# VH-VL binders against q9h9l3, part 26

Target 1, 176 residues: q9h9l3
Amino acid sequence: PRKMVAIDCEMVGTGPKGHVSSLARCSIVNYNGDVLYDEYILPPCHIVDYRTRWSGIRKQHMVNATPFKIARGQILKILTGKIVVGHAIHNDFKALQYFHPKSLTRDTSHIPPLNRKADCPENATMSLKHLTKKLLNRDIQVGKSGHSSVEDAQATMELYKLVEVEWEEHLARNPP

## First folded at step 1 (VH-VL)

Design rb5 (framework fv_reozalimab_arm2)
Fold by ESMFold2-Fast, scan of step 1:
Structure rb5 (fold): chain C 176 residues (1-176), chain A 122 residues (1-122), chain B 110 residues (1-110)
Amino acid sequence: as target 1 above (176 residues)
Amino acid sequence: QVQLVQSGAEVKKPGSSVKVSCKASGGTFSDYAISWVRQAPGQGLEWMGGIIPDFGTTNYAQKFQGRVTITADKSTSTAYMELSSLRSEDTAVYYCARVGATTYYYYGMDVWGQGTTVTVSS
Amino acid sequence: QSVLTQPPSASGTPGQRVTISCSGSSSNIGDNYVNWYQQLPGTAPKLLIYDNNQRPSGVPDRFSGSKSGTSASLAISGLQSEDEADYYCAAWDSSLSGYVFGGGIKLTVL
């Protein structure tokens, strides 16, 4: 068996009108929910929109933030060769400018058994907040001051554990 | 400003391999990814894969996996695309193109090479 | 087959508005930015629209992009003879972990 981690990233708006999503925080937790990595990350370009309502990122977090190139190297050393769990994880990999092998990627927004357990249509894409409330009876992403990527990564790992046995069996029979 | 300059036309036999180069002129590959895209005569565009030279990361389209190898030499600001086991249907113009790797462009290819014609015959 | 679907051809007369469609799925257009490329005969493609609706420097404001759900559109207002070209939509596909193009559309200015 391969080692497994869960990841969640926060993005800020850069580029024209803040429409480009740039990595500004990354959290990685192990199978038990222990934090392996949690750093604020400085984009190489001017931040136009902190998107604080969702990202939880403010200007003060950027003062001692790790530059993107350095943070990316650190993050990839943790992810390489591991099963990586995330929610809508393609957005995280896009922000990292990284291509993780599909066979080692687990996206909790696209696992039909997980949706079935939550009484949701199995082909629907449900939010992390909704699935966490339905299946773990826990409220995450509370309030208007932004999300905690540590909290989101921990919730994502716990959601995956609910379907891990049946989903790994499915993937063994239906390799991606 | 950066220009991408590609190597010249090639004529190859079936079963051989071809290696096309793409050199940045007036700049470097710093903070950018390089993609390779081909176009058969009279046909549409087809993405083959890309590399992020600063990180050594490569990704290949499933159709070309096992036949394509993309590399980059940062010291000469040159990217390469090698395609092996050539077939007549590999006859195409091969383009390299720059992609913003960090901030400005998400997979949009804003600077293109002039193209390299590869003909596979006989 | 192309992963993104475009009509094979379209035509218009000078001054008209032409709309070019592009259809995909949640894994490409739905979840990712859409780019549009213009290819004049005998030339390399040129980036026309990035991030769904942004224009690079030098692209006239007659060109605009939009995205709704799993579909995208390129609009060309005040069509000119110089606009006769092939147009491609493109997006990252998260399920394929690769960049995908539409089949391309040949726009003829009559």
Scores: ipSAE 0.006, ipTM 0.505, lowest interface PAE 11.4, mean pLDDT 86

Design rb6 (framework fv_reozalimab_arm2)
Fold by ESMFold2-Fast, scan of step 1:
Structure rb6 (fold): chain C 176 residues (1-176), chain A 126 residues (1-126), chain B 110 residues (1-110)
Amino acid sequence: as target 1 above (176 residues)
Amino acid sequence: QVQLVQSGAEVKKPGSSVKVSCKASGGTFSDYAISWVRQAPGQGLEWMGGIIPDFGTTNYAQKFQGRVTITADKSTSTAYMELSSLRSEDTAVYYCARDTPYYDYVSGSYRYFDYWGQGTTVTVSS
Amino acid sequence: QSVLTQPPSASGTPGQRVTISCSGSSSNIGDNYVNWYQQLPGTAPKLLIYDNNQRPSGVPDRFSGSKSGTSASLAISGLQSEDEADYYCAAWDSSLSGYVFGGGIKLTVL
């Protein structure tokens, strides 16, 4: 069994009209849901749109934020060699400018058995909020003050644990 | 609307180096990665590597690791590909191409090249 | 160096449907999106299909892509003389950490 972590990132808008997503917070939890990393991160580009309703990021969080290059180094040391679980995790890896091996990546938005347990079509992409409510009977991302990346990472790990045995077996028979 | 304009043809001797330029216009240089692809006469396409200009992040094909260096100058919106220790089999047309936005680049899985430069012919002969 | 396998040539007549195959492995086509490029003689390649089956603006709907397991296909319906070109499949290869191309196929329209 390989060590496993779950990650969730918050992004802010940079670039023209704030349409580029840049990393502004990262949370990583271990298999049991304990926090291994949780830092606000200062993007290298000017922040045009904090996207506060979803990200929870405000200008004050940037005052003591870890510069992107330093944060990236810290995060990659935690992720390297581990199975990394996330929801729509490609967005997190894009923001990190990091390529994690496909064989060690688990995306809870693209695991057919998980969708089937939630009575959703296998080809549908369901939100973390929906899957967590349906399968764990918990409400996350409540209110209008933004999401908690810690809460999201913890929920993502718990969702993966519901299908871990069958999905790891599937991946062992169908290696990348 | 996006244009990639490459430097002119080069004739080089074996053992020398060549540096090809690619100037981007009609879009944002900082939002996208730039890749380099070559094609030997009558042969297929071969990816050499790419760069995210905003961050200096590079990724090289294993075959070219140690011989290729890709750089970018954001002030001129120009990417460069330098190939050293040239051999006759390096004779090819070298293309730059706009790679994915940087936020799709790191996953690898979403990479594709939507705009291409006109190509630069490099001939290596004695 | 082609990592993905394509037949070297194919031909068809106007109006015909032709299918161009591309074969890979789990580390490239199996795990990643497939793209297709068209190259007319003397020109740079042009993006024809991205993300398995998506068409860029300006590409006719006669062109379609599909992927099954470790193989991909480009279908050209209603073949036209201007479709005569070289066609390349391509994908990211996770084991090589690099972008790989097929050897290319020369399509002739009779």
Scores: ipSAE 0.000, ipTM 0.477, lowest interface PAE 15.3, mean pLDDT 87

Design rb7 (framework fv_reozalimab_arm2)
Fold by ESMFold2-Fast, scan of step 1:
Structure rb7 (fold): chain C 176 residues (1-176), chain A 123 residues (1-123), chain B 110 residues (1-110)
Amino acid sequence: as target 1 above (176 residues)
Amino acid sequence: QVQLVQSGAEVKKPGSSVKVSCKASGGTFSDYAISWVRQAPGQGLEWMGGIIPDFGTTNYAQKFQGRVTITADKSTSTAYMELSSLRSEDTAVYYCARHSEYSYGLRNWFDPWGQGTTVTVSS
Amino acid sequence: QSVLTQPPSASGTPGQRVTISCSGSSSNIGDNYVNWYQQLPGTAPKLLIYDNNQRPSGVPDRFSGSKSGTSASLAISGLQSEDEADYYCAAWDSSLSGYVFGGGIKLTVL
């Protein structure tokens, strides 16, 4: 089958009152959970709000961070032509200013069989933390220091693998 | 001040394709995404898809996937929308519109809009 | 069908306050920003409200927007005859990865 990767991005607030979400870290893992990419990324605009509680990004991480244009080129070379797995992945693609084909996109926040396995309503949007705890018996996003995008990408891939056969069959019958 | 100027009206027969152009003036073409929206006579607005000219990356609404192709030529500051396998129900006014920002998503609005291009599909 | 739901028509008299509703879901209005467009007959749509409640330059303060949960509302105070038009709400839909419009409402000034 086609190569598969999982992605998770961290965003900081830029623009007026920090309301714009700008890419500040991206992690990409392969099917086995091995890291393919993990860089701090320097937004082109002034950072108004590090959103550290969630992003884990601090000013120290921006020193020698990869400029957005360069990081984006690197990331897109990895994603192009592959099945890309993410959780609420539209946020990641928006931060990357990138459109990945829907036929090659897998969003673990919108996979009904995954919610079913977790005893959650099929059309609810469940957090990555909840699904990972319920289905993999692992605690992620622990503490107040922010999330690890590597940990989140790895958890996302493992969640997808639980429903991969069933969901790929569903998508073959019901193309997006 | 940016303006979007579209190509003129087209009359097409079923099964053919149409390609509508949208030229931006004001020197900001590659800084913003461009979308295409259509409106059948007496009906509402339908988003067809868009493009980020700077990257050439496109995004299409599911209804139009397989039939629509959106392209951009940065050297002429022109976006194009081509719709193939035309049916009578494709009779509509087709608008291009500039996004408020470089990317798609949570905080997109459309301003300005092109004047619209009437496409009539009849045998 | 349209993804966002609006009433098909509304009417008012000059000077009246009219409110136009728009209903969606968490993947569009709930999590994202709502925009409103005005379309006069025979013309292209025009941006009327962006970011839920902001007005572009040139739009009178008689127009205001609001959002609560998965619903949005456009209010027009001091209704004028020139306000007779079609009004569309719109938002990005995260689950569809695309922009969606309400079905539109025809506002008649009697």
Scores: ipSAE 0.008, ipTM 0.488, lowest interface PAE 13.5, mean pLDDT 87

Design rb8 (framework fv_reozalimab_arm2)
Fold by ESMFold2-Fast, scan of step 1:
Structure rb8 (fold): chain C 176 residues (1-176), chain A 124 residues (1-124), chain B 110 residues (1-110)
Amino acid sequence: as target 1 above (176 residues)
Amino acid sequence: QVQLVQSGAEVKKPGSSVKVSCKASGGTFSDYAISWVRQAPGQGLEWMGGIIPDFGTTNYAQKFQGRVTITADKSTSTAYMELSSLRSEDTAVYYCATGYGDYEPRGYYYMDVWGQGTTVTVSS
Amino acid sequence: QSVLTQPPSASGTPGQRVTISCSGSSSNIGDNYVNWYQQLPGTAPKLLIYDNNQRPSGVPDRFSGSKSGTSASLAISGLQSEDEADYYCAAWDSSLSGYVFGGGIKLTVL
């Protein structure tokens, strides 16, 4: 079987009015939830809005952060050829300026059996926080100090494992 | 089937360092995560740390941070554990170990293949 | 000191069922998989159970594992003389960011 990892990225606001989302932290965990990568990343553009309430990123984290191009190379080396699990993962890939094959991508925000287990409409987009509370009885993203991308990546992998057998069988019968 | 072969016994003086090797064969080296575990005479198992060669990541047990360095050479399929500032209580058998996971190397998480062990004796 | 707690010794007679306990906390057993290792005198440890209740190929089905909350158990059914060994539980500890072992239990077959 193909190696599987889970990813979660934190973005800060760059560009006019801070409307551009730029990568500022990336966490990658393996199947068991152990951290393979967790680095603060320095965007190539001036940070207008740290979005600290959600990102957990402050100016202090940028002082010795890995430059974007170096971090991107490290991250892509880990992701290439693996099944990558994420929640609303298209946002992470967009921030990485990366195209991961759809056949190797698993997005826990768009897995109908997962929503079904959570007693949610099968085609609704549910938050990671909601699914984790409902299915794992665990509170994540607690407080106003920002999210932990490590915590989010770990929760995402655990959620996927709940439907892995069923969903992999579905994908084998209905290739993307 | 993966097999781990370790370097031979070492006798070291207090304050010196020791470097133990662990050579993997019978599989793709990048598929493994390699842990180092020690056992002092008559004592239990103690995890020192590990490395995931494919990603270049290391984790060290808090007790050994600052004294242990774990490295891997993918070209020779060999992992190394170096322990510095040796004390008499570092006398132990040192094991390397690894595991296969369904989707990721699992040497950190379970260890289904073990080296034969390397005895390190620290004495004057 | 070991992070996971096991009794220091246990004993049984051939044919008996023996259960070996292991206690931890939410950061290790509570949140992560539990593994069990057997160490025969003078040998390297051997994996008996991984991921709470899975057996590697070659391990008899009389060995089984379970986990409940922050505790885990290894059950040995139909105890045999060759089962006399030290047994260790182990798990990843998220707060320590490291793998931890129990202190080990010496199982004597009477």
Scores: ipSAE 0.005, ipTM 0.470, lowest interface PAE 15.7, mean pLDDT 85

Design rc (framework fv_reozalimab_arm2)
Fold by ESMFold2-Fast, scan of step 1:
Structure rc (fold): chain C 176 residues (1-176), chain A 125 residues (1-125), chain B 110 residues (1-110)
Amino acid sequence: as target 1 above (176 residues)
Amino acid sequence: QVQLVQSGAEVKKPGSSVKVSCKASGGTFSSYTISWVRQAPGQGLEWMGGIIPIYGTANYAQKFQGRVTITADKSTSTAYMELSSLRSEDTAVYYCARDEGYDFWSGYYEYFDYWGQGTTVTVSS
Amino acid sequence: QSVLTQPPSASGTPGQRVTISCSGSSSNIGSNYVNWYQQLPGTAPKLLIYRNNQRPSGVPDRFSGSKSGTSASLAISGLQSEDEADYYCAAWDDSLSGPVFGGGIKLTVL
């Protein structure tokens, strides 16, 4: 079958007032949830705001972090030609400055059957935390020390597996 | 040409551990995975686990989880399989096998295109 | 105990066509590629067929594979004495998250 991975990225604030979102961590897991890539990434610009409560990133993680240009090359090699699963994945692609084909993209924040299983309106954009709690009975993103991009990527893959057969059949009949 | 060369036969007592090596030559070590498959005398093939050398990520069959450890040393292009708490039922030929069909991105072990010659491990008192 | 089911033995004469079967379920053969391995006495297994019907370099075209539903078969045309071996089918199993093998079939050339 066609190869599939799940991705989640963490961002820090750069630029004026820390309002620019720059990639600072990326995790990629395979279909089974095994980690294929998990690196701290050094932005090319000075970090103004670590956004630690959400990103989980601190100054210590930037020591010997992989420079953005090198990390981007590694990540894109993994993603190219694969079905890529994510939640609100457009944010991850923006951080990577990357254009992934829509036919190979699966966004768990925009899959109507998944929302239906969670008793949510089909066209609503639900958070990863909410869907994971409703459908997998698991709490993620717990506490105030930041999110784990590995945990988020794993949860995203598990959510997609719940609707994979139905959604792939839909996409085969209704190509994007 | 691709070759996988394994370490020699071992005789072990119950309760001990064994560590088998598999040295790869030809091709690029990081572009494929190495799996371990065993075969008890006169019996069939059984997958134990595999490793993605580029990431050091190992996956294990449920039956062996907690007893087997698979590692790789990229500098010497060598993979290792260590099995602990040996029982007489662990008497088998242990093979390493390369999976270029393995998709690093999906975690699917697809097919084993090259195999080592096998290492006989005998567990007896 | 094997996950995929194969008959324990089969036989044929030189020049005959023989077919080796392999049965599984929706979580393995039904959803994934089937591969076949040949094991000559006293040797390591050798990849014979991959992805249902593809042959590696060096495997004669008299070996062919096919898959239908949850079953697969290996066909050997023009059987030769050197084909006497054990044959194993294999596939990824979604439920076990790992490759699984058939019990193997011992093919005797009479």
Scores: ipSAE 0.000, ipTM 0.490, lowest interface PAE 14.3, mean pLDDT 86

Design rc1 (framework fv_reozalimab_arm2)
Fold by ESMFold2-Fast, scan of step 1:
Structure rc1 (fold): chain C 176 residues (1-176), chain A 124 residues (1-124), chain B 110 residues (1-110)
Amino acid sequence: as target 1 above (176 residues)
Amino acid sequence: QVQLVQSGAEVKKPGSSVKVSCKASGGTFSSYTISWVRQAPGQGLEWMGGIIPIYGTANYAQKFQGRVTITADKSTSTAYMELSSLRSEDTAVYYCAREDYYDSSGYYDAFDIWGQGTTVTVSS
Amino acid sequence: QSVLTQPPSASGTPGQRVTISCSGSSSNIGSNYVNWYQQLPGTAPKLLIYRNNQRPSGVPDRFSGSKSGTSASLAISGLQSEDEADYYCAAWDDSLSGPVFGGGIKLTVL
């Protein structure tokens, strides 16, 4: 496994009172930040709450969206055997109904050296927005039209690259 | 329904490259995975790689990494497999195959439609 | 050098039941669906069984699949001469990031 990608997913509310988080968009970028995958995804259940302020998803995006089962298959083909970088990535894997090997998973919300570089407590869970602003001097997730999963995936990859050498060395000596 | 039609047989010298085509007729291939599987004479099936044409994203088997390039041209509904630095051991029938079954409970790699195969002979 | 293990040959007589085995590991059969392909002499492979036990349209119900742990089986009931072919099992392999095949079994109808 030599290849690395970054992923970010957006979820909408389904089920009673919109309390279930269902996958509605997924973006995957390569090491250089080029987009490998970016699709709106149609959940198998009725959407009760688009959560537009955070997801950026509106009813029009669902008209030509890829059905969940098809999108999941395509996404998993891209992720399998690769090092997958994400932020709070457990939520993305849960939405995909997928378990990725821990040895190939990199969660930028749980990398102590990254928090240390940002002058944050190394045991704290910091938001992607905060780490990106502090370490890359870039504002993401701005405005009221929701988050861009492409932007979030690109920022996540760039954040990981800041600590890649030292963290990979740490993982080689201390396997998860 | 849809049919995959491959280019004709090739005879190549060691060290050269070969590029095989696979055209989807009677439909589109953009939202499907198109894979390449080869079979040496009297041997079994071996996956080389696949592409999702709509994204241009290709994935390769480790054995072929660096020697194989899989591409797709959406305007002609054609996928290509190019294999470089040919050796006599690359003599085989090369198949393209479509994967369109995706399941929420697990990975799904069923190849439901296969091309007729392209014989590539590498000889001096 | 196949990743999944199948016996190289099997034989049966018309009307009998034949079972073809396929053995793998936790990274392939143990975690993923098993598919079966039939290859008649001189032809491309054809999908025979998908998702462990499902039949595509046009495949007779004489063909059935099953999976238990890291092993899978293809059963052919009421064996016919037209069933003489090579049979391959296949599954996605999490470690290799791609589909893997069994070595294939040559089924002879006596």
Scores: ipSAE 0.007, ipTM 0.499, lowest interface PAE 12.8, mean pLDDT 85

Design rc2 (framework fv_reozalimab_arm2)
Fold by ESMFold2-Fast, scan of step 1:
Structure rc2 (fold): chain C 176 residues (1-176), chain A 122 residues (1-122), chain B 110 residues (1-110)
Amino acid sequence: as target 1 above (176 residues)
Amino acid sequence: QVQLVQSGAEVKKPGSSVKVSCKASGGTFSSYTISWVRQAPGQGLEWMGGIIPIYGTANYAQKFQGRVTITADKSTSTAYMELSSLRSEDTAVYYCARDSEEYGDYWYFDLWGQGTTVTVSS
Amino acid sequence: QSVLTQPPSASGTPGQRVTISCSGSSSNIGSNYVNWYQQLPGTAPKLLIYRNNQRPSGVPDRFSGSKSGTSASLAISGLQSEDEADYYCAAWDDSLSGPVFGGGIKLTVL
């Protein structure tokens, strides 16, 4: 009975020309989609580009945001020992400066059976928005105010549940 | 084909810092995780942290958080480990080691440097 | 002080079978692959076994690994004098978010 969670992070631009992606929000949901964690996170470096059209982050969100070091500790306590589901999850782990075991990681952007169910090429990297619309008949990331990491984490968990039995069997036969 | 070659032995005073280098020769460097593992005289192996050079981010063992800094220079295919506030208990051989898999997440270490002896004495 | 537990020493004679144990918990061996490293006197460690029971190129088939629950074993059959070394088990630890090692066992070939 290993527990499973889904994660989605929002990043802002720091460093020269805002080209470094720094963690600015993290949402984690349980198997049923209940929120376990959802905090704005203050990067240790000056924010050059809020990337608001994608991140939904604005200056106001930084006023009471949790400092990166503290937030990272909280997040890692939740992720450790669990199966962690995400979409293009390597970006989230990079922003967290964290290495989660591959055997406990599930990336919905790289699950061939999931693409097959969506009538997409098995080896293509499909967006979370596309897979969610095709397979769950639900629109996410709607409008110009940026994405909701809670909504994205919930959609990611639901997508994984569509292929969970088949994919866990595949991983048992072909350990990562 | 690929080798990890470390810098030479160091003798340091308590309270100082040491910076050890690990140069990869031949093959791919940037996308492999490079870890640092130390061994005190007559003692076992202890992981300190690691870095994937292409990302530029490091992960540290909690015991060393705040004292160790791991960096990489992709242009010279060299990883570095700097340990500050040295104590006599930091006397050890320091190894760099490469993860076996590209973008590896500490699967296993298939390639090791020869080791660098660091002696901390007053 | 090591996270994984190994006996401090073992011995055997040439030709015998020796088994080296390694004990952990659900957060390390119980959930993750076990790897084994051999350290000859005065040298860097060398990968001996990976993913519980796999051998790298160049490692003789007389070395084998196994894992059951929260414990792992390294078996050396047909013991040779050149096998005299320290042996370390290792695994990722979910609680510590990093690799952990056993304390190491000194194998003496008599």
Scores: ipSAE 0.000, ipTM 0.474, lowest interface PAE 15.8, mean pLDDT 87

Design rc3 (framework fv_reozalimab_arm2)
Fold by ESMFold2-Fast, scan of step 1:
Structure rc3 (fold): chain C 176 residues (1-176), chain A 125 residues (1-125), chain B 110 residues (1-110)
Amino acid sequence: as target 1 above (176 residues)
Amino acid sequence: QVQLVQSGAEVKKPGSSVKVSCKASGGTFSSYTISWVRQAPGQGLEWMGGIIPIYGTANYAQKFQGRVTITADKSTSTAYMELSSLRSEDTAVYYCAKEGYSSSWDDYYYGMDVWGQGTTVTVSS
Amino acid sequence: QSVLTQPPSASGTPGQRVTISCSGSSSNIGSNYVNWYQQLPGTAPKLLIYRNNQRPSGVPDRFSGSKSGTSASLAISGLQSEDEADYYCAAWDDSLSGPVFGGGIKLTVL
């Protein structure tokens, strides 16, 4: 059995009108929710829009932030060979400019049994906040100061654990 | 408003390498992905790889890994594709293309809205 | 071999409606936006449809796209002689970490 981690990334806007999403923070937790990685990451170009309401990133966090190339190397060493859990995880991998094998990827926004447990349509894409409230009775992403990627990664792992046995069986019978 | 202009046609011998350039004008070069797509005579489109100039990060299609190198020079707004160990089957038109307009929040949008004119590479003895 | 499946050819007469199909899997069309490209003889491809059903500036509204499950379709209403071209569907493939293309379809206007 492979080790399992959960990831959540925060992005800021760079490029013309802030239209490019650039990695600015990454958090990785283990199966029990312990933090393995949590760093602010400096994009290689000027930040136009911190998107603070969602990202929680402020100018102060860029002081002493890890440069993107170095952070990417550190993150990839943690992810390689492990089952990686995320919510809408394609956005995280895109920000990392990284390929992770689909057979080792678990996206809690696309697990029908998880939606069913939350009394939501199986094929709907539900937010992490909604699923966490419905299934764990916990409010995340509260307030106006932006999201905590640690909190989001921890919630994502806990959500996956609710369906892990049945979903791993499904994937063994229906390889991605 | 963005235009891509490629280098001229090349005739190469088997076993040699070719390096095709793609110069961007208009818009902000560093803020989008430039992909390389080839088309053999009478055949379909085949993605070779792409680069995001701002990061210097290139990704390659599995078929071309080991033979293709994609680079970008931000100071000249020029992307390059170098293909080594050429064979007759590499005879094709090689295109560079920019990803289209997408919101920074769009999922899985990789449309190519601006294309270079193409560079014909002929591999023959 | 192309990753996405398209019929190799189609034909129509002026004024007719034609539909071009594209079939994929959960790792490409099933999870990602579908784009369509038109290639006129001797020219570079042109983006015709993006994000499943959006048209770039300058593309007539008689071109439309749709996506359902792991399949997509391009519809051309009021077919014109200038529409004679090759058409390609494309989507990002999660397992391959890159865009994949259909084999292309040659549309002949009779």
Scores: ipSAE 0.006, ipTM 0.487, lowest interface PAE 13.6, mean pLDDT 85

